VHH binders against F-actin-capping protein subunit alpha. Designs and how they scored, part 22

Target 1, 308 residues: F-actin-capping protein subunit alpha, of Arabidopsis thaliana (Mouse-ear cress) (o82631)
Amino acid sequence: MADEEDELLETELSYDQKKEIAKWFFLNAPAGEINYVAKDLKAVLSDEEVYNEAAMEAFPVYNKTHMICLEMPSGAGDVIVSSYSEINENEYLDPRTAQVAIVDHVKQICTKVRPANDEELPSLYIEEYRYALDAEIQRYVSESYPKGMSAVNCVKGKDNEGPGSDFELVVIITAMRLSPQNFCNGSWRSVWNIDFQDESQVLDIKGKLQVGAHYFEEGNVELDAKKDFQDSTIFQSADDCAIAIANIIRHHETEYLASLEVAYSKLPDNTFKDLRRKLPVTRTLFPWQNTLQFSLTREVEKELGLGK
Key: E = the ipSAE of ESMFold2; O = the ipSAE of OpenDDE; V2 = 0.75 times the mean of E and O plus 0.25 times the DockQ between their complexes.

## First folded at step 9 (VHH; framework vhh_8h63_2)

Design x1 (from v1 with A33Y; at its last look DockQ between E and O 0.06; V2 from the best seeds 0.00; counts 0 for: pae E 17.3 > 2, placed apart)
Fold by ESMFold2, look of step 9:
Structure x1 (fold): chain B 308 residues (1-308), chain A 126 residues (1-126)
Amino acid sequence: as target 1 above (308 residues)
Amino acid sequence: ELQLVESGGGLVQAGGSLTVSCAASGFTFSSYYMGWSRQAPGKERELVAGISSGGSTYYADTVKGRFTISRDNAKNTLYLQMNSLKPEDTAMYYCAASSPLYRIIEKAFTGEYDYWGQGTQVTVSG
């Protein structure tokens, strides 16, 4: 029979090491699947405090990165959790309703709302541009994304009272679908930064698009397709800018979708078998508890260089 | 261009067996996710069974153990073998197709098949 000393010498991990490993698994969960990862980790981790701290640190990062949508109380609509809407760690601005959502990140719910303070809102000058753009983006999203959500935030220059200084708006578009009957979860995330350059009278437009998919038909297959865009247009009235920006966004997103359809229609049937996953553990965790424990210990030693 | 044509439906006694098939054309059959759905009078359409391009299968709980989905990539044909049929299985049965790419890009956010056949009627004693 091995003594307790022998067991401790070979496999003990510190509190901080266990926490960092758990955070890694949370942060690498596929879109919409962090709670399945959480359930598996809670079942395997014996130290509830390690789990709670890891979740408290990981969920805010995950939620902002994936730009999750949370229903606000009293029928106020949804808020998008993002770094662009962040007031503080647990408060996120919905610029459309001028409400601030108070969020519990680990439970992924909006617990209450409060009116935004004047200091949290852009000036009337900026708001004219933000509002016009938001209206055009909502129209585009309703036409193009069956369950899409959007927001327009001011991220620089919100206190400008008129012409003479640059400001920046960010358009966020997000859509997600969980489809177990098709063995596929999918996500779309678009972020468009629009830099309103007053002196040059040019709008500088930069887009980042990403499409995620997770197929479970033959094991664990993930797709993460990303594309950057650059464009520009003339600085005009708020209404004319909004129309021009929305048309640019529609053009690029439509063209990218078409290019993805062409690129993926040409791949051989077995192409996905060559993809390796950062999160294969979530699929092995469903069958057995002992398998998970073995995998976590081995991955810790590998990632941290223990055993050399 | 893409076509799905079902056949093999008909009248069968309760407890009996029936095979329906779906001839597919106008696409690379071996790369598509295929499935069967059904719609009984007065009910919503229900997904019955699915089979991936790699051969993995899915079954609704109401048919598990009684129905078998299969595909023949050489013949571009999808099959549904239905055993131990019950009057509750009476419905119009539809062949359906979707590719992984189209599910992600064109209809990624609806979660339903992209293409449907005209259907074939299956009627079980009654």
Scores: ipSAE 0.000, ipTM 0.145, lowest interface PAE 17.3, mean pLDDT 76
Fold by OpenDDE, look of step 9:
Formats: sequence, C-alpha cells, structure tokens
Structure x1 (fold): chain B 308 residues (1-308), chain A 126 residues (1-126)
Amino acid sequence: as target 1 above (308 residues)
Amino acid sequence: ELQLVESGGGLVQAGGSLTVSCAASGFTFSSYYMGWSRQAPGKERELVAGISSGGSTYYADTVKGRFTISRDNAKNTLYLQMNSLKPEDTAMYYCAASSPLYRIIEKAFTGEYDYWGQGTQVTVSG
C-alpha cells in the first residue's frame, strides 16, 4: 500500500500574489514594528522588485493609519503623518508651524521642509480657533501622554473669513510606548472631529480612540481596543471653545483609559507574566513563518478564494 | 513640566513610624499610577509600593503589613505611611509616576516609571 506522499506541489506564488501578501504583512504590522516586518519580508520574498513595490504601496497607508511622527529637518519640529495633515501623497502640513514636510514613506523620514502656501492654510478667522484649540490640546497631551504628539488641522471650510459658515477642525493625538527590550510595544491614537456649526451655534464632536499593544516575547499577543465617542458643546469664543473641547476630550479619553486599565487588570497575571520573562533579548526572529504564515496563508487563500 | 517633590523624611528610631509625602504638579495626577521606590547605599533601587488611579495597591514583600500607600487626588499628593520601621528600611525614598497608557500597555508593575522625584532620606536607627 504505497504511502502516496501527496507532494503538496508548492504552487509558486505569482508576482501579484507575492506582492499582495507582502502588502498585507506591512499593513498589519503592529505599531512601531513595520521595519522589523520589512526586514523579514525582504529575506523571505527573495525578490527585490516585489518587495519594493509592496513597500511603496503599503508604507504610506501604514504611516498615515498609525499617525507616525517625523522630525523635520533643521529643528523645525515634528510633523504627524496623517490623512488629516496630508496635502498630497508625500507632503504633510504641520499647522502649528505652518510648514510642509516632504516625506519619504518607505524610509519614514522627512527629507525636506518648506513653508506652507497661503492656500494651504486656514483663514485668519479659523486660525484663531485652531490656534486656541492647539494650545489647549498641547497642554492636555503633555499632561497625559508622555512623548505624545498632537496637531489640530482644519479639514473643512478653511477659506471662511468670518462667521456665517461652518468649518471643521480635527484634533489628532498619537503616543507610543516602544519597549522592544521587554518585547512589548504599544500605541495610542485618537482622532477628534469638531464640526463648528454657525447656524445652530453648536459644536458637534466625534472621537475615535484606539489603543494597541503587542507582546512578542514567547508568542504573538495583540491587544486592539477601539471606541467611538460623540459629544457637543456651544459655539463660543475661540478660547472658550478650546477649553470646552479640550475638557470633553480629556474626560472621554481619561474614562476610556481607566476602563481599559480595569479590564486588563482582570486578565490572568500568568498570561502576561509568562510573556515578560526577562529572557536575554535573543533577537530570535519572530517566527512569523510558522503561525502567522499559516494563518495568513489561510486568510489569504480564503480571501483569494483559493481555498478549495 | 511634570514635577514630583518628596518630603517628610528624617531620622526615626527602630519600631517608630514616619510618613513621607510627594507633591505632584504638571500632570493629571488622578489619572496616573503612582509609586514609591527606595534605594539604600550600595544597593539597587527597589519598588516599595504602588497605587493605581482606581486605588488598587501593591506592596513589596519586605514592607507588606507595615507600609501603607495612599493618595489624595484633590491635593495632588501621594503618601507613604511607614510603621514598625527597621534599620533595613534606611534608604532614599523616591516618588514616581507612570502614565495610564503605559500601565495599560505593559500590564505589569515593572518598576518602570515615567517620572521620578528627587527623593527624601529616611534613616532608621537601630
């Protein structure tokens, strides 16, 4: 009875399949770990063309989604890379300094900085509100998020020169805790859309919060918590609005963090303790190959309809 | 700027009691995890006690039952009540603060804090 060793014909993945798989890995990299993924992918793909193309397509999306912070040259400050600060695919506005950063997404660096054009900036009227809000948010972030960054961008109505029309400001907050030595990385991201409604004299506030953590010492444990918020306040002076908005944000974020703390405290200590064993950082390559590859392959196969 | 200022240290006889305090400013005190660490001469810094924003407490085995950590959020002040003091308790006592985000991410009392005070000296005479 000839044991038909089903030679699972390793069907050679097509160029496009390889690219899509690579993109998937890039896009799903934990916060702060895309470069580790990149290193591994480069080694696994053994195809520079596929790697480069996948990187060029995935890094911009990843960078904006994760709202990475980049240092601008010549001490010009930092810029948050996000869809809310995006002028174009490679240029991002820092509204605080009125500068535009030119970004190499794959390298994750700001290569150049230029002054913003008048057309890229909000009107003086809106700038008063933006500036006031930015000041309060900076204060809040400094008090709440060590090494946190924030920006306030005008996303609608930037050309409005006075009362009578609506405009929208977006507050973005990003903070990371990178502890690779402890095999733990985490991130905070929040986006707050503030719709200034002149007719109703109301500010409509919508928040999206995300907390992520990745534990990778003896396994792959990911925490991903998301929550949406809605609130409102009255349309007032720029300073009063800033204070009110900042307080609303502070309230919701603080409560959310507290709730998460309680939730996580209930998790068995053993689960995390076992993961935190101070083992010498033997940079053992996250065996992305065995568990995630199989799951990813299955997921990719499932998504590609290749799973008969 | 975040500041932590310890006070209340001093000389005390063995078996005595002492309360050290930490005044906090420049951050949302009520949201932070707060703790005390100590460092004796020639020894490594060690965790003594911690208290979460929700009031959950942790104590090192060496001080359990003798020390009490507490916080007054209205005063932005952290306290460490030390009873039945021993010569082995002689150390510089440091106040420390940790961001709630970092505490969530690390989910453990790792002894890593974001901010430290200058310390207050506690000396127990045998």
Scores: ipSAE 0.294, ipTM 0.657, lowest interface PAE 1.8, mean pLDDT 85
ESMFold2 (binder alone), look of step 9: mean pLDDT 82; pTM 0.826

Design x2 (from v1 with K107Q T110K; at its last look DockQ between E and O 0.58; V2 from the best seeds 0.00; counts 0 for: pae E 4.5 > 2)
Fold by OpenDDE, look of step 9:
Structure x2 (fold): chain B 308 residues (1-308), chain A 126 residues (1-126)
Amino acid sequence: as target 1 above (308 residues)
Amino acid sequence: ELQLVESGGGLVQAGGSLTVSCAASGFTFSSYAMGWSRQAPGKERELVAGISSGGSTYYADTVKGRFTISRDNAKNTLYLQMNSLKPEDTAMYYCAASSPLYRIIEQAFKGEYDYWGQGTQVTVSG
């Protein structure tokens, strides 16, 4: 009885398929772990061209989505890489210092810094509101998020020179907890859009909060919690608006964190165990074991419609 | 900047009592879990007591029944009342704070705190 060694026809993935798979892994890397993924991908793909192209395409998206913070050269401060601070593909504005960071996305470093042009900055009128808000937000973040970072960007109406005009400010807050020694990494991200409406004399406030955690001690468990908020307040002086907005943000974020804490504290050990896909305890943060890779590859292929 | 400043340490005889305090500033005290850790010479730092933002308390087995952790949110102050002190309790006592975010992420009260004070020395003479 000839043991038909089912030659699992390793269907050679095309260049494009490999690239898309690589991109997927980059984009879905947990917060703070993209470089680990990169290392593993480089080893698995055995194609430098595919790797480089995938990295070039994925890292910018990842960096902006995760709102990574980069240190600017020469003590110029830090910049949050986000779509809200983006001038172009490689340049990001720090509105606090009026500096523009030139970013190497793949290396995740700020290579250069330059002063912002006048055209890249909001009007003096808007800057008054932005500055006031930034001050209050900084205070809030420092009190609430260890090693948290924040920025306030003008995203609409930047050229409006006085009252009677609408404009929009965006508050971004990012905080990470990297604890690889404890086999866990996590992140907080929040985006608050504040629409200043002069006619109605109302501020429309919309918030998006995201909390992520990755546990990898005895498997791969990811927690991803998201919440949207809506609120409003009256259009007042720059200082009063800043205080009001900060209080609204504080209120919603504090409540949300509290709710999450309660929710997770009640999670039975069994649920966590069930979520723990028994990945072989390989000391490697991403056990790219052939089986997991294959499973992920299959899943990616399925999601990408690449499955025949 | 977040600051924790311990006080109240000193020399006490075995069987005696001592209260150490921690003054907190630069963060929303009421939202943080607080704790006391101690480190004896040549030993690792150990969690002695913890108190959640909601007031739930934890004690190490070595101090259970003898020590009481409490907090005054209005004063941004953490306390550790130590009774029936033993020579083995001799250590540098540190105040610690834990962020809600980090607690959520770590899912375990594993005694990891985000911030530490400079410590206050407690010496128990046998």
Scores: ipSAE 0.372, ipTM 0.690, lowest interface PAE 1.4, mean pLDDT 85
Fold by ESMFold2, look of step 9:
Structure x2 (fold): chain B 308 residues (1-308), chain A 126 residues (1-126)
Amino acid sequence: as target 1 above (308 residues)
Amino acid sequence: ELQLVESGGGLVQAGGSLTVSCAASGFTFSSYAMGWSRQAPGKERELVAGISSGGSTYYADTVKGRFTISRDNAKNTLYLQMNSLKPEDTAMYYCAASSPLYRIIEQAFKGEYDYWGQGTQVTVSG
């Protein structure tokens, strides 16, 4: 017999209410899972136009916030979709190859590429710093993140022709481990803003680190751990800055991951098993009032001493 | 580029001892969990021993008390001391490494490693 909850959803909700609920589920889909959410939403929503509007509004936001990686045609590598690489709604710069990827957000594909215009690329002065940093970050990522991706974008001061003005580079690091056969998907996302300050001759470095994991065997357990960092170093040559920045990033990220590992080892042995036994098995993706989700994020934050 | 190179395998008599080692490069060795797995002819690969980045050890029941895993972070080298060897210990022994992120993401599903060596053969004759 049909769930009375699903029947009430269809008969009691307006067009706009259904659309906003659908958008909420899209935007809260765990890393790598938005298309599974899309299939379930299509099955639950009878109105195709509600689905289409919700998807068109949600996918661009989801893709940029999760910094998804899309394969560029003809083996040119991947582009990272982010607000830092955005030329316009459907075009994203890959500074490493000097190409612009044209993206279909709802299908999550790169349909074609074009060469970047000179105005879309940094000056030779800035490129010296961006290139050196990109090389050091690629080395670090290859050592630390299985199948990880990185990008270095200039977000301020792109047209500087030499010393005398500040500029800003942003380092993006993303890695995903999708293991649906083990009912676990996870991700790492880090963003590092490096403010090259001309007057003080100091680099101001700010990092935002995020680990997400979704464990979904017979319930929903989600980790969403975030950490902010601040550091600085002296303004040096492009090569020396790149080495110093990469060392700072490596230090903070490896230390944070080590802290998460310790916190994980301190969780009660029965945390996952007892929670799963307490949740009823349900046939619906959208158990609006019937599913309790364990907040692993809060338990890890407790062990790390965050949110005291 | 990450590399794991095993050495020290060979032929040994039952009841004897052997140490295999694994030289690691291309990653921050002290941050990774390390392990040894083995695969005997006609059998599935099995985890033999593991050592966390912090030095905590794990052993399969079949080798507990006979094998000792250790690591030298200064030399980026992993060791497996095998004592009281039996013919059933005959297998290809593989060095393995697991990144901190991989272990956190798949904490609930043990025994997976990101990187593997090419292996070293240990043969125990009786």
Scores: ipSAE 0.152, ipTM 0.573, lowest interface PAE 4.5, mean pLDDT 81
ESMFold2 (binder alone), look of step 9: mean pLDDT 82; pTM 0.833

Design x3 (from v1 with S99T Y102W; at its last look DockQ between E and O 0.20; V2 from the best seeds 0.00; counts 0 for: pae E 3.0 > 2, SAP .673 > .668, placed apart)
Fold by ESMFold2, look of step 9:
Structure x3 (fold): chain B 308 residues (1-308), chain A 126 residues (1-126)
Amino acid sequence: as target 1 above (308 residues)
Amino acid sequence: ELQLVESGGGLVQAGGSLTVSCAASGFTFSSYAMGWSRQAPGKERELVAGISSGGSTYYADTVKGRFTISRDNAKNTLYLQMNSLKPEDTAMYYCAASTPLWRIIEKAFTGEYDYWGQGTQVTVSG
């Protein structure tokens, strides 16, 4: 695969071919590393217009997929960029402060903030549930993911003014740690969809957890582990629902992390050393010359017995 | 709010024993990796001992066989039993805590913890 990419570069690629290759590298950048990829691509691509168009197309997708956190101006706190908070391509709701962040995706900054319109916010009925859940999730995250961020968004039924119809809240939890002293960058992302079902009086809870790591001590090894969960609980008061949901999330995420720790303890002691000895080592983070990539995700999934 | 409060420090004669403890609050203690670090005047902070949420332990070579780290998850308390103390063990001893996520990913007890206490002084006389 690396050989075919190198050959294409040597055979004079078209504008569109260069753009699609550049987008591929942007979209496959490890968590927290898209700007390293951008620097390397800009140095390699002589055509600034190819680079700019590829970046404009890739950064919005990357930013939403990785649920990046951006500082809002004037001390308003942080916003999480996601499909669940998206008003349009460049505007993202922060439900905790009832503000909308205007984002420059390529620069990865929040350029300004405006108050959310009433139509962009959930009804007071829904907000009671969203607010209570947000409080319980913030408590959980502060204990479990130091410097982690969370948000609770209403994604369905925001205009419900009382009982009678379903609504859906989404919990986002994200944490990242860049550890250059350990030659490792790590990330956690979890998304929990909670479907509040009025007819059955049941909450249907689905979770998607994703752990990423990039190890670069004299090598280039990447982990991308994913896990799905399903659970349910009784539709109760806003406060009781918040407690029950947070307990379910805490249980599943804690259990998954414990299982991941066990799987890591079973890996051969020399796994990373042997892999690094076999791979080319470069002075750049850009994988143009990478001829082989070992996936820790596959090894961990074998040890955990996961179906993904 | 999250707090780590050390106690049990004091003056001890060389060859003696001392136990320091760390009371933890404001987080789910059983989920955290815990550790003890020490810092003597003019020296860098040194990781002395660590214990994972599952009970796996680490000891610096300078204290192996003399120090024992343990935890009581029911009391949210971390302990360091120090035996056969030497004057070189004189330092401020700090309790530290980190979540298992970053311990798993970083694969090492490197002295990089997320939370630290204010410390308890241990002084060993010649």
Scores: ipSAE 0.260, ipTM 0.570, lowest interface PAE 3.0, mean pLDDT 81
Fold by OpenDDE, look of step 9:
Structure x3 (fold): chain B 308 residues (1-308), chain A 126 residues (1-126)
Amino acid sequence: as target 1 above (308 residues)
Amino acid sequence: ELQLVESGGGLVQAGGSLTVSCAASGFTFSSYAMGWSRQAPGKERELVAGISSGGSTYYADTVKGRFTISRDNAKNTLYLQMNSLKPEDTAMYYCAASTPLWRIIEKAFTGEYDYWGQGTQVTVSG
């Protein structure tokens, strides 16, 4: 009775399959950790071409999604890489300095900087509002987020030269605390869309907040919390609008953080310790999907009885 | 520069009460989460109590019901009222400050705050 050892034919992954897997790992890398993933992938992938192609496709998406900050050459300041600051696939506007950064996404560096063209900038009318808002947001961010960065971009109606038409500004805030030596990384991202409506004389404000944390000492524990907000205020002067918007943002973000704090404060210290112990750092390319990534969020929800 | 200066420590008998204070300067106090940690000789530093910028409080199980953390934003001062003190409460008490975001993260993972004071010694005699 010949025990047909079913030689599980290790079906060699196709080029496309390898590429998609690689892309997935890049895209799902925690904030600030894509380069670690890259190193691992280089070691695992035997095909440099696949790696390069996957990186070229994934890094731009990752960089914009995570709103990474890059230093511009020659002390020109920093630029936030985002869809809201994107001129094209490799160029990103810093509206504060009216400069455009040329970005190597895979290397995550600004290689060059140029002045923005007039057509790439908002009208003077809109710039007044943008500038005022930027000033208030900078103040807020400096007080609330260590090493936080912000930008205010005009995303609609940039050519509007005066009252009578609508325009939209977007506030983006990004902050990271990277401590790989302590096996802990944290991130904050918020996007606030402000729709200036001239006819109704109302500002419609929509916010998206995301808080992330990754602890990877002797395990993999992730926090991924998201919240959407909606608010409104009256259309006023540039300065008054700036103040009002900043206060709205401050209020919602502060409340959200407070709510998170309360939620996490209720978790016993042992819960986190237990989570850390249960998640073996299996350096094995575990499909991230099956890695019982104990989302702190899920655990919190469970503990709070919020789990559906 | 951000500064935290603790005061109010001292010797107290078991069952007694003590209030320690922390004077904060060099930052917008009202925007920061504040906390008290303590370190006993030969032991690791542990978080005792925390208060958010919004006023939400939490306490370690060991001090729950006995200690009260509070803040006066007008005075830039953090307080810890300690009642029913036990010899086990003997420790150096440290004031800590963090932004709300990082406090959450740090509590979850490292238990560290962004800034610490020099500490005030509390000794409870049995």
Scores: ipSAE 0.050, ipTM 0.428, lowest interface PAE 2.7, mean pLDDT 83
ESMFold2 (binder alone), look of step 9: mean pLDDT 82; pTM 0.830

Design x4 (from v1 with S30R S31T; at its last look DockQ between E and O 0.44; V2 from the best seeds 0.00; counts 0 for: pae E 7.6 > 2, SAP .675 > .668)
Fold by ESMFold2, look of step 9:
Structure x4 (fold): chain B 308 residues (1-308), chain A 126 residues (1-126)
Amino acid sequence: as target 1 above (308 residues)
Amino acid sequence: ELQLVESGGGLVQAGGSLTVSCAASGFTFRTYAMGWSRQAPGKERELVAGISSGGSTYYADTVKGRFTISRDNAKNTLYLQMNSLKPEDTAMYYCAASSPLYRIIEKAFTGEYDYWGQGTQVTVSG
């Protein structure tokens, strides 16, 4: 047999094809890792215009999806970037301080703040509920996610000045543990929509929880566990609603994380032993080549008996 | 704020027994994994024993059969019962805690904990 280098069929990529490929890599970066992907893409693409356009299109989507936290200037605290806090493409409301953060998505910084307009804030009636809930959620998060961040936004009905109309609050909780020196990163994101229904006097509560973990010492192992919940409680005073909602959230999140830990502990030891034995050519923070891809999500779902 | 406060350390003769405890506050104790580590003078910290939120236990080979870790979720307290103590058990003993999310990460690839107490000294004389 001949040992000549095989001639490869190369498809010439258009500008748009290169851009869409770069966007795919950005949008599939694990939580907290988009800048590692950006460094590698800069090195690989060489075409600065393709890179810049791809980044400008991808970073806003990534930042909102992962609900990143950005420090606001002049010690005003942090803002959470999300679709629920979005005023426009580059402006995000921090409901706790009533400020709007102006964001550079690609640099992932808050460049300045401005006071929110009255039209961007909920009425005093709704603010009573939002404020009370925010306080209870902050307490829960401090107890359950030591590095966690939270926000409560009004997303519908913000002009409702008293009983008689529905409104909706959204609770955002995010927590991260980034340990790249140990080749492990983990994240938690949850979103809870609370629909305050005036006619029925019921709160409809929907939760979407997502846990991510990325292990990259001797391979590329990802966990991406998602869970949806629905629940309800009665429409009461602001303080009583806040307590009831926070208790519902605490119950579901605590029980789900505990179930994940149990399922994870049942995985065979040799699963991780094989991953640890398959060494990359060079241990790097972002293993692009010859990596073992393994999805803990499917294995955890199997242990939980969820199927699909 | 999360707090871990160890107590019960002291001087004990070789072959003796001692129980150290850790009072925990500022977090939902029953959902956290807990552990004990120790550090002898001039040596690196080592994991001694761990206990999951569900009660499953782990022990370092050097202490198996002699040490028992336990937790009381009603009192938010972690315990380490140390029997048949040896001079090499002399160390500062630290209480540690980790949330379920970070416990998943720790179990797979690291023995790290998120929070540590200030420690309690155990000294074993021969």
Scores: ipSAE 0.022, ipTM 0.487, lowest interface PAE 7.6, mean pLDDT 80
Fold by OpenDDE, look of step 9:
Structure x4 (fold): chain B 308 residues (1-308), chain A 126 residues (1-126)
Amino acid sequence: as target 1 above (308 residues)
Amino acid sequence: ELQLVESGGGLVQAGGSLTVSCAASGFTFRTYAMGWSRQAPGKERELVAGISSGGSTYYADTVKGRFTISRDNAKNTLYLQMNSLKPEDTAMYYCAASSPLYRIIEKAFTGEYDYWGQGTQVTVSG
């Protein structure tokens, strides 16, 4: 009875398969860790073309999703890379300084800065509201998030020159805590859409909050908490609206953080283990029992079928 | 800008008592965990006492039963009441603050604080 050892012919992954796997690793990199992933992928992938193409496709998406902050040249300040600040694929508006950053996504740097065109900026009427809101949000962020960054962008109705029309402002807040020495990284991201409705004289406010943490000392554990909020207030002067909106944001974010703190303070060791990251191809749970130390390289090798 | 300003330090005899205070500004004090650390000459900085936003307290073994940490959220002020002082308590005492976000991320009161004051000197004469 010839034990036909089915030599599972390790079918070499196609170019496209390798690219998609690489993209997945980039896109799912924890906050602040995409460059570590890049290093590991570059080491494992024997094909520079595949790596470059995957990076070119994934980094822009990652950068916008994670709302990374980049320093503009010549002390012009910082810009938040996001879909809300995006002029085009490589240009992002800093509404506070009315400057546009040209971004190399793969290098994650601002290479150049230019003044914004008039067409890229909101009307004076809207700018009054945007400016007032920005001031209050900056104050809030400075008080609540160490090294936090914020921006207020007009995303609708930018050309409206006065009362009688609707417009939308978006508040984006980003803060990271990088502690690689403690084998943990985390991030806060919030997006608040404020719909200014002239006819109803109401502001419709929608918030999306995300808290992420990655623990990688003895494994790969990720916290990914998300929550949506809805609120409203009356349409008032620019200053009054700014104060009201900031207070609403402050209230919801503070409450959410407090709730998370309570929830996580009580997390037993077993619950922590349940926060294991799933592997992309097999969708299996990371085996905590068999690995003393998480190695992204090993995971990449495994997924790419390169592991001898 | 976030500021922590310590006060109340000074010279005290062994067995005496002293209260140091920390005035906080530029952040939402009530949501932050606060702490006191000290550094003696030639020694590493050590956490003395901590208090959570909810009022839970922690004390180093060296000061347990002698020191009391408290906070007044209405005044944005942190206190450290020090009783039965010893020469070994001689140090620069620093006020520190930790943000809610960082506590969530680090999953522990690791003694790492985000902000520090300039310190107040406490000297105990034996």
Scores: ipSAE 0.284, ipTM 0.636, lowest interface PAE 1.6, mean pLDDT 86
ESMFold2 (binder alone), look of step 9: mean pLDDT 83; pTM 0.840

